# Ledger of designs, part 1: VHH binders against Adducin-related protein C1289.14

Every score and structure here is a prediction.

Target 1, 324 residues: Adducin-related protein C1289.14, of Schizosaccharomyces pombe (q7lky2)
Amino acid sequence: MLSKKFTPLSLKNAAKCINNSLRSTYAITGVNLTRGLATNSKVDPKTYAPKPEFSSIAVREMLRKSCLHEFTDEEVATRIELAAAYRLFGLEHWNENILNHLTAKVEEPDGTASFLINPYGLRYGEITASSLIKVDEDGNIKHPGVTGDVFGINRAGYVIHSAIHRARPDVKSIMHNHYPYAAGVSCVKHGFLELAQTSHQSGPVTYHDYHGIVVDKGEQKSLAEDIANKDILILRNHGIITAAESVGAAYYLMYQFLAATEIQTHASANALGDMNNLFIPNNKLVEKTFDVTREKHFSGAKYGIKELSAYMRLLDDLDSSYRT
Below, numbering starts at 1 at the first letter of every chain, in headers, positions and changes, except where a header shows other numbers; Kabat numbers aren't used for antibody chains.
F, E and O are the ipSAE of ESMFold2-Fast, ESMFold2 and OpenDDE, as the mean of both directions, binder to target and target to binder. V2 is 0.75 times the mean of E and O plus 0.25 times the DockQ between their complexes.
[cut] marks letters that were taken out.
The coordinates of atoms that the task and the answers printed are left out; those that the model quotes come from them. Centres of patches stay.

## First folded at step 1 (VHH)

Design b1 (framework vhh_7d4b_2)
Fold by ESMFold2-Fast, scan of step 1:
Structure b1 (fold): chain B 324 residues (1-324), chain A 125 residues (1-125)
Amino acid sequence: as target 1 above (324 residues)
Amino acid sequence: QVQLVESGGGVVQPGRSLRLSCAASGFTFSSYGMGWYRQAPGKQRELVASISYDGSNKNYADSVKGRFTISRDNSKNTMYLQMNSLKPEDTAVYYCARDTYVYDLSGYHYTFDYWGQGTQVTVSS
């Protein structure tokens, strides 16, 4: 995948950050660096946040805690995998700021289903297994993790996930974003085109018409009907959803599909907007490529498992705190 | 009309080699994946090897990995199975099959829609 989103911080921005945070490096100019910090001042520039409970100090104190001992081994494993997926989405800049959401279903010892989702207000790069909030299918908090009492959940975002989880018992994880290449495809009448091998490997798509923000049961019903038995749903004028049997499968499907939409964008530009200039393979080749990609005996593992495992090793090399 | 015709079967001693051929007609051979199946007496039919439409992807049963090689020649509408280091347990009727993928209410799934008549391979002293 083209990773233009990993642009280094500009020299001006880097210098600005150093100037503001490394006062000891500029000891001879310390007076100038601390103009706003007086003996009767209520604002500490080093710790200030627009709301104190959302400050770096407050959030880091929450994230130092672990609640994993309170859960089953299955839930601990699911929390670690989902936290990894959040970190990978953050690294790829697939999420829109603090929006978009990834969920995973866990089966409780009593046989009921619960769902894990990010706290509304954490950056994806801050997510830990313990930070995830556990909710029932209606969005009622069953366990706040280490963050839920302060942040809660984005109920509008959860509504989309709960509708699909209710309709699809086979689905264990749902991932949603507004990534510009995919959002761009969602805005064109022709929709998604089966152009490159990566496109074929992601599989078939369905569409859901634009209704604004989904908040009522009628809209939820149509969303569930539109995804049907497929794993990719394009939300027209909005973004995309992947729904799969595991966190790894939903993550890797997202990776493949976003790459496919980026390829489509470049192919369409190279064709100068003329669809007759595109080579579109026949349906048999598309279907064949998809099925080969899903063959367990051919790849040695279920779809997405090797891919998530490989990138969890990358996360472990960078910052293993997501496991907490 | 779709036709698949196997050839190259026979009786050989253990450790010897055979090359099976499958001649295809009645469809665009280069647009379909192909496979070799076998059925031993009293056993269910099993997939031995498969090959993608362009020959780039190949799959083998664990029992034949390292001994059998599947290939195809799209210009001749023919698929091959090179069988080396044959063992008595390789004794079976070998079938050429055209694979197709179906997308329906169950999702995508793999199926074979046409089979040849089979060619007997017997490995014995």
Scores: ipSAE 0.000, ipTM 0.102, lowest interface PAE 21.7, mean pLDDT 81

Design b2 (framework vhh_7d4b_2)
Fold by ESMFold2-Fast, scan of step 1:
Structure b2 (fold): chain B 324 residues (1-324), chain A 128 residues (1-128)
Amino acid sequence: as target 1 above (324 residues)
Amino acid sequence: QVQLVESGGGVVQPGRSLRLSCAASGFTFSSYAMGWYRQAPGKQRELVASISSSGGSTNYADSVKGRFTISRDNSKNTMYLQMNSLKPEDTAVYYCARETIYTWGSDTGYLYPYFDYWGQGTQVTVSS
């Protein structure tokens, strides 16, 4: 909705050149609405949905509300960060339509764990801190937020996250998508290659074999076993999962790993499909790059914290409603 | 080996009643939610009624609410569907289903039934 556009102040060869140092910033005055010529309906096309509760009017009214006063300061901070991650996934087109899921664990005052997840049916660009639904370990809704009574959660997606959270108490956030470059890597026998510096910075990966659509108790156990102590799990013939100690870490890990899989795709094409044409660095260089990337002396903060914070400032410039 | 065996179907006139039974074996029945689905000729399967593992919560499709009653007896590993005031529109094969432990279906954009392990089905025909 809100975007900043670059406008050069100099018109010298403007058709050929653009100069960022002369940039003017202005708000986009609105969405270009070109109506179709044929309409005899009194139904407003902008607000129409198959069910009234899923209309733009109903959803926008829902998203204007806040329930953050009902939560601890820790949960509010986590909700804002997770909502930011959803907004960034949407801007990057990392999610598949309304599918996929990002979770974050919060500790309740009684010492039990609860998990935050998106309402099933909202666009990622619509997510707010108050829109997130809080569930228990089994996926039962503990708090619907402002959306849960209408949308509910993606139950099947959540059970994957719960299996990993139960196995990994160190993990606060889990993120999953089917981004085509990563899904493509998941479909090739050799899997992920440690090619570029970005690949080394994301760190080591593990794999989980594809057994179809149904995930039973045995499959949940094998998912937990397969991820082990690593932060990236490649789901063969499916997609990927990142699991990390903070929302910022899981988000930035997703960013670096998706970039790495895109680099691998282009490198493989440039190698004319022959892996012998690739320069693959030795393991000592890979390990050194990973270690440097995780050191506070290198970044001044834990992995992912500055990166999420930087892009939360971008979101604040574009549309700060995710904080509501 | 999970088995679900439906019984109690038949041919009946409009306004009459039937009681369907589902006998379950091969799993801990009291730990699973259960449901009844139906499929009419040329139509997709639809959820008719569901019941929680304890029997403390039930849900019904709008088309059958007030006419059908779902119940279970965990000591006998059996679930029931009491069907009153039957209408021609209720004509279908009725299937007993157990709660799907987990599915990737909704993650892929398909709303898979939360219930699987379908029985062989029992035909209900409401004629004339």
Scores: ipSAE 0.000, ipTM 0.212, lowest interface PAE 11.2, mean pLDDT 81

Design b3 (framework vhh_7d4b_2)
Fold by ESMFold2-Fast, scan of step 1:
Structure b3 (fold): chain B 324 residues (1-324), chain A 125 residues (1-125)
Amino acid sequence: as target 1 above (324 residues)
Amino acid sequence: QVQLVESGGGVVQPGRSLRLSCAASGSIFSSYAMGWYRQAPGKQRELVASITSSGGSTNYADSVKGRFTISRDNSKNTMYLQMNSLKPEDTAVYYCARVEYDFLTGPQRYEFDYWGQGTQVTVSS
């Protein structure tokens, strides 16, 4: 049995690479020839990337650098927490390739707000505190980190985050992905069902209708209205958003809600297309479970803090470079 | 807790129009998807129209598509049902309620919301 981080697909891709390499060899009259005989190549197979500035050597050079000395202690702490969240999303495969975005709000010394976001082009497993780009509410780069001059930000994705941050001063972190179980729930008319204890603990959801990839000013207003005072927004035919008072809270809410959507998918299949085969707790029990889960005295800390802390220890055991 | 009060019903001839209103109190109405249900004599209650919390998406029963329009004003905590081209088969008591989506049955009434007294709509010649 392979672990969830080893897949047959990864091994198959490696084998394909080896087979493709062999195809370039041609043998004649006791001599093995490579296609392009007598041509001087300037391509180095060991360092080649489709674009040189995005090569392993170029990116590794950027990620060795630190700019944390340029920031306040509050921003350094926020950068480390957000970088940890990116690494955890990568480990869980919650992000779609290099897409999706996690943001965190930081307070500047002058009292204005700035937002941290991933450079567009880094793998989530490569994110460091110094790699994060600092932007204003409109997506203008205030500080490029060690990566922003090369990668920049995904402006279309950021528009969703800025709309919610603008509408919700209580929100410090916003996380968005297209994870298939949650995206699947977003594609069905009934939406999310309050089935398992994990479902109740994640809390109430709201919905926003699908308008395609580009988010205009009218949709930004509608998006802010649709999230209202809730912490989970389901984007129909798209994915989900969690919005919370801290990076840890937004991260743990994402964990619980993604688990809840996976449970819903399996429960619906086990019900054989008949909702009468599902045990659905009454709404008073759902509300009680949510309230208890958010109670500070229940866990000894605010929601998500112990959970992020535990998994930062896992990251430190595996690769502490996210702290750079 | 949410309290819902329906109004705007009456007696009308076929082909006429009525506009129903649902006023909400006791909670943030704008956070909830809402719907209009009706119950005719000797029949079960049925959902005829629903609207998301923002008003960005609406859904209608096949029997009322093209004739009824649901809308909401979150600043007034009020939802509306514009009923055009009324037919005798639209005769029922109309109720508003918060809805939640259910995969197999579609939008459903929230179990703990108050069913108001409803508003009677009678379409007769």
Scores: ipSAE 0.000, ipTM 0.113, lowest interface PAE 19.8, mean pLDDT 80

Design b4 (framework vhh_7d4b_2)
Fold by ESMFold2-Fast, scan of step 1:
Structure b4 (fold): chain B 324 residues (1-324), chain A 127 residues (1-127)
Amino acid sequence: as target 1 above (324 residues)
Amino acid sequence: QVQLVESGGGVVQPGRSLRLSCAASGFTFSDYYMGWYRQAPGKQRELVASISGSGGSTNYADSVKGRFTISRDNSKNTMYLQMNSLKPEDTAVYYCAAEKTYHYGWGDYVETHYDYWGQGTQVTVSS
């Protein structure tokens, strides 16, 4: 009320006023008119979503299910690790909305390779081991998990991963995003600079020229050739890819490289765009730092294993449902 | 310790073939660009062929294009040079080289910061 406008109404008092107003309006306009208009409301405010199959209740029902008993122990372990990586990308806001893709290769009992990828439309914070879709090298669904019949995969995104997996049998996991600092570096003619120790630890980069969406075999071949023997590929005017021997390694490489691109952005701004104001270490020190970082005896484990393990403990403390 | 050992050289008649091998040890072979260089008496050492760490990219000197094929087997830490239609001008000591190339400072700038070399293997083409 205006006479007490500086004293807010309580929620209970507001609800009473609304209910009394609706009852009064109903009495004034006629009971039969209001009742005659109230035929078959299909909207439940508690469960409504733009499409029913993508509602919270439908998605939560899917994600409560487990299909892990259908897979080998090796695939179950890979699914849990990849689901953890998706959850960590979500927490860090490294993914662009529902876009981007993380894959991991699994060897089947018959010796063929299969690949795990996110369902297209699921939030990274919702990914579970059972939610991951298993595809062949061409993107054909081999197993839908608990989500694939509703969501499917982003085939255009998968094409980038399949090209690299085909060219690089040593690679088990590939991770791709459009994180703004890395995308920003991808848009600059001079590209990535070996500035900070974190930059040196992430290692050497290669580049792939901007051709829009990769749709033909010639573009796929070019993408595979451009990554060559390196684990980081900068997609000019687009984003980045990390490729590594394990989920943990690809995840930690992504962490270090994204940090390196953020450092470069701040260093470039502080230098006012004048490269003469930057301290750039000599190439021998850069190489030495990279080599030491990849030595098992330096960290006590293979690259990325301790880092993924530490953050899986964080996930277990927050929400262990990614293990389902 | 880094070691490169060449084998497969010899004396052959013009028009014949030889296959050179380079066995590498002491470093992560797949991280290195590998190449074959040659040096004829009284001439400077020249690049014959090179191959990227993955094997996805190759480069050849104009004088050997269509005759020589470079390849590698990363599981065996070995690089090969298949030399077909050999000519007297191919007579030289052939050296295996390992080069580590990274993008330092500028993203599109590539610098080779050091080389490992084998002891060389003699190839003689004579009638």
Scores: ipSAE 0.000, ipTM 0.099, lowest interface PAE 21.7, mean pLDDT 80

Design b5 (framework vhh_7d4b_2)
Fold by ESMFold2-Fast, scan of step 1:
Structure b5 (fold): chain B 324 residues (1-324), chain A 126 residues (1-126)
Amino acid sequence: as target 1 above (324 residues)
Amino acid sequence: QVQLVESGGGVVQPGRSLRLSCAASGFTFSSYAMGWYRQAPGKQRELVASISYSGSNTNYADSVKGRFTISRDNSKNTMYLQMNSLKPEDTAVYYCAREGLTYYDESGFTYGMDVWGQGTQVTVSS
């Protein structure tokens, strides 16, 4: 796993070490485990082995299939963009293992809304447009994609997304994670601070108090009320949500907000934990910066569109399989 | 690398036929709508025909309806344009293009061509 802490020189040296290691004798280090006692067919190793349907062979076979011909051209485009967002979350290590969720709303030909979400069990780096599961507002599977019959969805996570989608018809995509910098800010009583220009561009934020893992109907109503008309919701003692008019906007908002929370963490450390040592710009400058960033003329497109497009080109150069 | 390569252009007399081919590589061809555009000297590039990802839906410019037929073979990653009853006004450079999401706004998704071939010349002259 390469990190952003690596320099170009360090990366060149790592590649050289990898090339040199190809000349080593791995065959000598190869070992075969032999069971000394053969008794029943159902022994401990079988009990702890991965299920056949979760094997690399089975999953790779599923992910090579495409079901995109079954969908509208608009849903295909949305699936490809959402799959791209999952791949980018994976590359940035923004997801917590196989947990967390990104959704996108699609309009059906009959005028009803459906929602796309990751199969519960795939790595973010494995997501393809065809792997995404389509559900209704209640989490009932409308289309399993190529994975849903095996993996299903994370219902607890989907409940949060469903509550916000119901309350906010303007929202097309919702993204949630527990990334440590943002989770750290969610644990601080003073919350998010409008410090750097990136902070101003990502804000404003709202807050939702911690209610544990179970999201009941009362909490769903509270989540919807707390996000109100804002695009960032900080879940205290938990993580964050971005909600936006497009996959690109929700993705780029997540990118900027995570960067802003990382900046806050470093600024707070440099201030030696004393808030009086921070330069916090006045609210007029913060508001001006936010407004300018959301103007179409600022970038020549709606917020996040060029940014997702640019990184989809990176994904296409690295591994275009997310489009399958 | 994503690439589109046109072939089949040439010089023909009015009333004759040509078949253009577009070979695609570097992406999942069956997941994209495709189109043919043309550009004559001193004119803007215009859509000639488009085809959905499955090939089930096709659209044509009014100037070519009934004369041109667009098709695709997803097993070969190739799109075709059969041009019949060619006229001098069909003279142009013909471009193969892949449809992608151009931008998203309050009206929904707006699609435009995001990958283009280098073009193939079609000349119709007596």
Scores: ipSAE 0.000, ipTM 0.157, lowest interface PAE 19.2, mean pLDDT 81

Design b6 (framework vhh_7d4b_2)
Fold by ESMFold2-Fast, scan of step 1:
Structure b6 (fold): chain B 324 residues (1-324), chain A 124 residues (1-124)
Amino acid sequence: as target 1 above (324 residues)
Amino acid sequence: QVQLVESGGGVVQPGRSLRLSCAASGFTFSNYAMGWYRQAPGKQRELVASIYSSGGSTNYADSVKGRFTISRDNSKNTMYLQMNSLKPEDTAVYYCTADIPYGPYLDRETYDYWGQGTQVTVSS
């Protein structure tokens, strides 16, 4: 089940927060006030209105175009998979509005590596294979796709991904978000707990200390050191990263880990903050569950491959335009 | 400062044995699961063997099962890999690693530790 309940700026969530001044207990009056403010507030149209190049007409014209004929078959396949992952993140509301980033590494015909990333300004539900921007390790645009000349990339977000890709040649995809359950775990001193089977299947986590929004070169080195050989990095007071050998693996790891953090939140609430009220499996069961989950013969494919493929079929049924 | 120092690598003929050692310092060794990874040229790093913090549970890659034995001595802060019946395909750089504690059973650490690696070459 897709998770629309976790949209941070939904009207229902906004209405719940409007009671901060001891006003009426009726959330519906807050909803009506919000609509009234939108229609009757004195806002400057020049600063409020989107620029022409960011209009629905301009964006839809760009997204209708395809540039896939310019790339190798391997890059086309990777672009389609990464676009699918963006669409799935959008459907699950795992991304924070237009923020966060998913990358995938592609090998050029000359043997060098390039990286695919979302244009900064598109909704995750708008991403197509052709919309993805191709960059080098430093974030310099090698190919703008159909959107990059207008939108560009979020360079601050990309430097986190490039640091991990440089340190981990085995990693082909990196996914990052600020999903509230995982962000909540990132704010707690004891961090992530190996509670449920889903937790054990996600595998072990590492941590990186919070140093603010801008990532300098010293922080990039620290990020690479902190993730080490693990596939999950918890960014304290921020969010999470998954790093894996394929787009499917990084996507499915994100799915399982986000579910695990949600389970931890509910289990901790039910335990009333007392860890003695939790049934915690021993380390041997945790290790056994992780090992079994990563065995190809257990599922008939490498981790995440069947899971991404199944949900690409869901996307094809809903809106196959991500393949453009 | 955390350090993992590998030793015991070298060049050997097929069918012979080597024993790798990993000396650990700067952390509470007895609280960490330990492992050996290897990386051959042009290949991804793969787990060879792991051992639980108490030494009571071990895991092995199928390719080395029955030939390699992992052990530890918590009083010496040292982990070992006994490699018997070595094959040319065992040629790789072998890395010692200390894994983070699982769950709330042990004092928490925030990251994994790696050694610099030791070369093992099995020549025909």
Scores: ipSAE 0.000, ipTM 0.110, lowest interface PAE 21.8, mean pLDDT 79

Design b7 (framework vhh_7d4b_2)
Fold by ESMFold2-Fast, scan of step 1:
Structure b7 (fold): chain B 324 residues (1-324), chain A 125 residues (1-125)
Amino acid sequence: as target 1 above (324 residues)
Amino acid sequence: QVQLVESGGGVVQPGRSLRLSCAASGFTFSTYGMGWYRQAPGKQRELVASISWSGGSTNYADSVKGRFTISRDNSKNTMYLQMNSLKPEDTAVYYCAKDRTEYFPYGHSYLMDYWGQGTQVTVSS
């Protein structure tokens, strides 16, 4: 995986140049050009959005507000961490447009569990701690944050997360995306290969067969059965899920697993399509590497904590508004 | 108590087919990779074919590619080896094996922790 800090042959810089060119071209040939020639237009080009409630002005007004004083210190910490994870997914381009979801479980003072999720329609780069919507296990909104009255949640995406949270009380955060390297691995019969050390460090994977876009009660049960006691679930012909004990752990697991799938893609190409050209370590070495990586004393902290903390410092340097 | 019981071996003429079955009990069959190994007299045990826990990945020895097919039925806790175009060189005791590690995608693991008693396959001249 190319790091953001690696500068030679940066495709991200090329993409920015392309986007600037496309914006310029679109502005010249865009809609409502002929309306600019007419008097008494009711369209304001400076503020126009396809729906007024989703305009830049309306969304920016929502995102300036904070509701964090309404929550426990534990929930405030969880909201800030989850908002940071959304921002990092956005920066890495791991999410598919406004789709995909990251959730985190919060324990209420009455002993019940609630779940935090992104508002359906916000860009990942717009997520703030206050923007996150709190739902119950069935997807009913318990607290809209500053966005829930306008955006609501993607219920289809949430039922996947709720099924796993329900089956796995040890799991605090679940992250899902359709990132092309991982989606590519999900589309091949042999699935994920334990090739590089990064692959071994991410840990064992499970699989869930593709059942289309509609998530019914039968699929919810099979999702829970298929993930079992593992932290990575590959959704055939779809994408991946990471499930872990903290936001930091689920985030770092996603980072390592996406890197592992990228390594597999390059290794498979270098092998010229012949798996006999791959060095695949035995399961004993894979298990040893996984166990060492999850030991607290190996890194001086629990898995993912140093990694999330480091990248929250990056976010603070770039744009600390996720803390609002 | 893990048990693996092979069946379907026998004596056949060259060019004929046999189907081996391995009935598994005492563990969650659907979550473990499985394999077929064989051992001829005076030779080392070798992997014939392996299958991942889901059935989504299979691996074959070069000597049997295109002739043998491994499959599993997780609802019946059973693994199969369909052996077509049998050759005298295929004569061996065939063993069913269970991977030690749950949910690993490779059935060709060197960490097989349980083996069946074996079933004899003899391809007569």
Scores: ipSAE 0.000, ipTM 0.137, lowest interface PAE 16.7, mean pLDDT 83

Design b8 (framework vhh_7d4b_2)
Fold by ESMFold2-Fast, scan of step 1:
Structure b8 (fold): chain B 324 residues (1-324), chain A 126 residues (1-126)
Amino acid sequence: as target 1 above (324 residues)
Amino acid sequence: QVQLVESGGGVVQPGRSLRLSCAASGFTFSSYAMGWYRQAPGKQRELVASITGSGGSTNYADSVKGRFTISRDNSKNTMYLQMNSLKPEDTAVYYCARGPVYSYDTWLGEYAFDIWGQGTQVTVSS
């Protein structure tokens, strides 16, 4: 069954998030107190981290602070939405350890654009609105949040986001990961197939050829040209990008597209590696499904808004600290 | 009924130009990537040029880059191939083909194109 097959994996991810929150609470309350270690020991097993500034105590102290009073209401709202997206990516294990990045564009009062990104070294489950670092198009830190002076940003990861934001003024949020099902699709010549209804709802894709790590401005220009006016870019031999008009839209597009790539993997296996064994719907049905999914009158809101809102309620029930 | 109809082929001398047209009917033309393929006697069918549904991106085979220009007019449901500086090696039957919905799939094989025109002959002879 679909529910029984996939529900245990989702429950595992939810339980992991809950257990991490409980571990954090216990550490703060000092439940595992060891008497006498403070008298002549150089290593405290309860607080030890490979580097002291990245310890649980140091990071929790940073994350208890709020700098949201320094920003406009629009930026505060964007920070909360982006922090929620990071938390949801963490719950789903869509990120590769501390890597991958989600960005959101903020319009400054002077009319210039700034971009929000995760501090390089925080777990996705630790992200708060105040923890996000604000940068310009070139990756120069405009505001460190409560973490940026310690962690900074992953400049190499940001380059992909900045290239697309420059090319696409309509895009507010860009999300990138190396999730294995999508990365697997990026490694096969035929790429993404319009198989299931979820695939059709994700909508159109484009492709960018593999050039290793994106370093020079020519590669950045090619990346921007390849995404063109589409919201999904498959990076060959790498991963995927979603780009959308809101944080909620980019988040939900990622959800649907990752599900579609997982369906493609299972369908391809069931077809015994022979594409002639696949039922591929005609393009008129694909177009119809996409149009219906994007129409406000069908859902009562723009794409992704209800979906992000629903899962922000889940986050609020689990741990509302992302709002700080 | 989905249909593609090519026109504009013919016999020309080397160095001259031809413009091929492909009239599409029976589907939402602007939603589909489109391509031009050609097949010369004794050779495999090859992609010559492709264009996205919006017309915002184009791709060309190395053999025709700088000489051929692909374009489309979505208001007329028509795609074009402007062929300049024609060479004897360009002699082939040229096919209009409907590509994937909302995709840039010029690196995909022929199977990615599901609807084909009847073809139009282009002969470059001195």
Scores: ipSAE 0.000, ipTM 0.118, lowest interface PAE 18.8, mean pLDDT 82

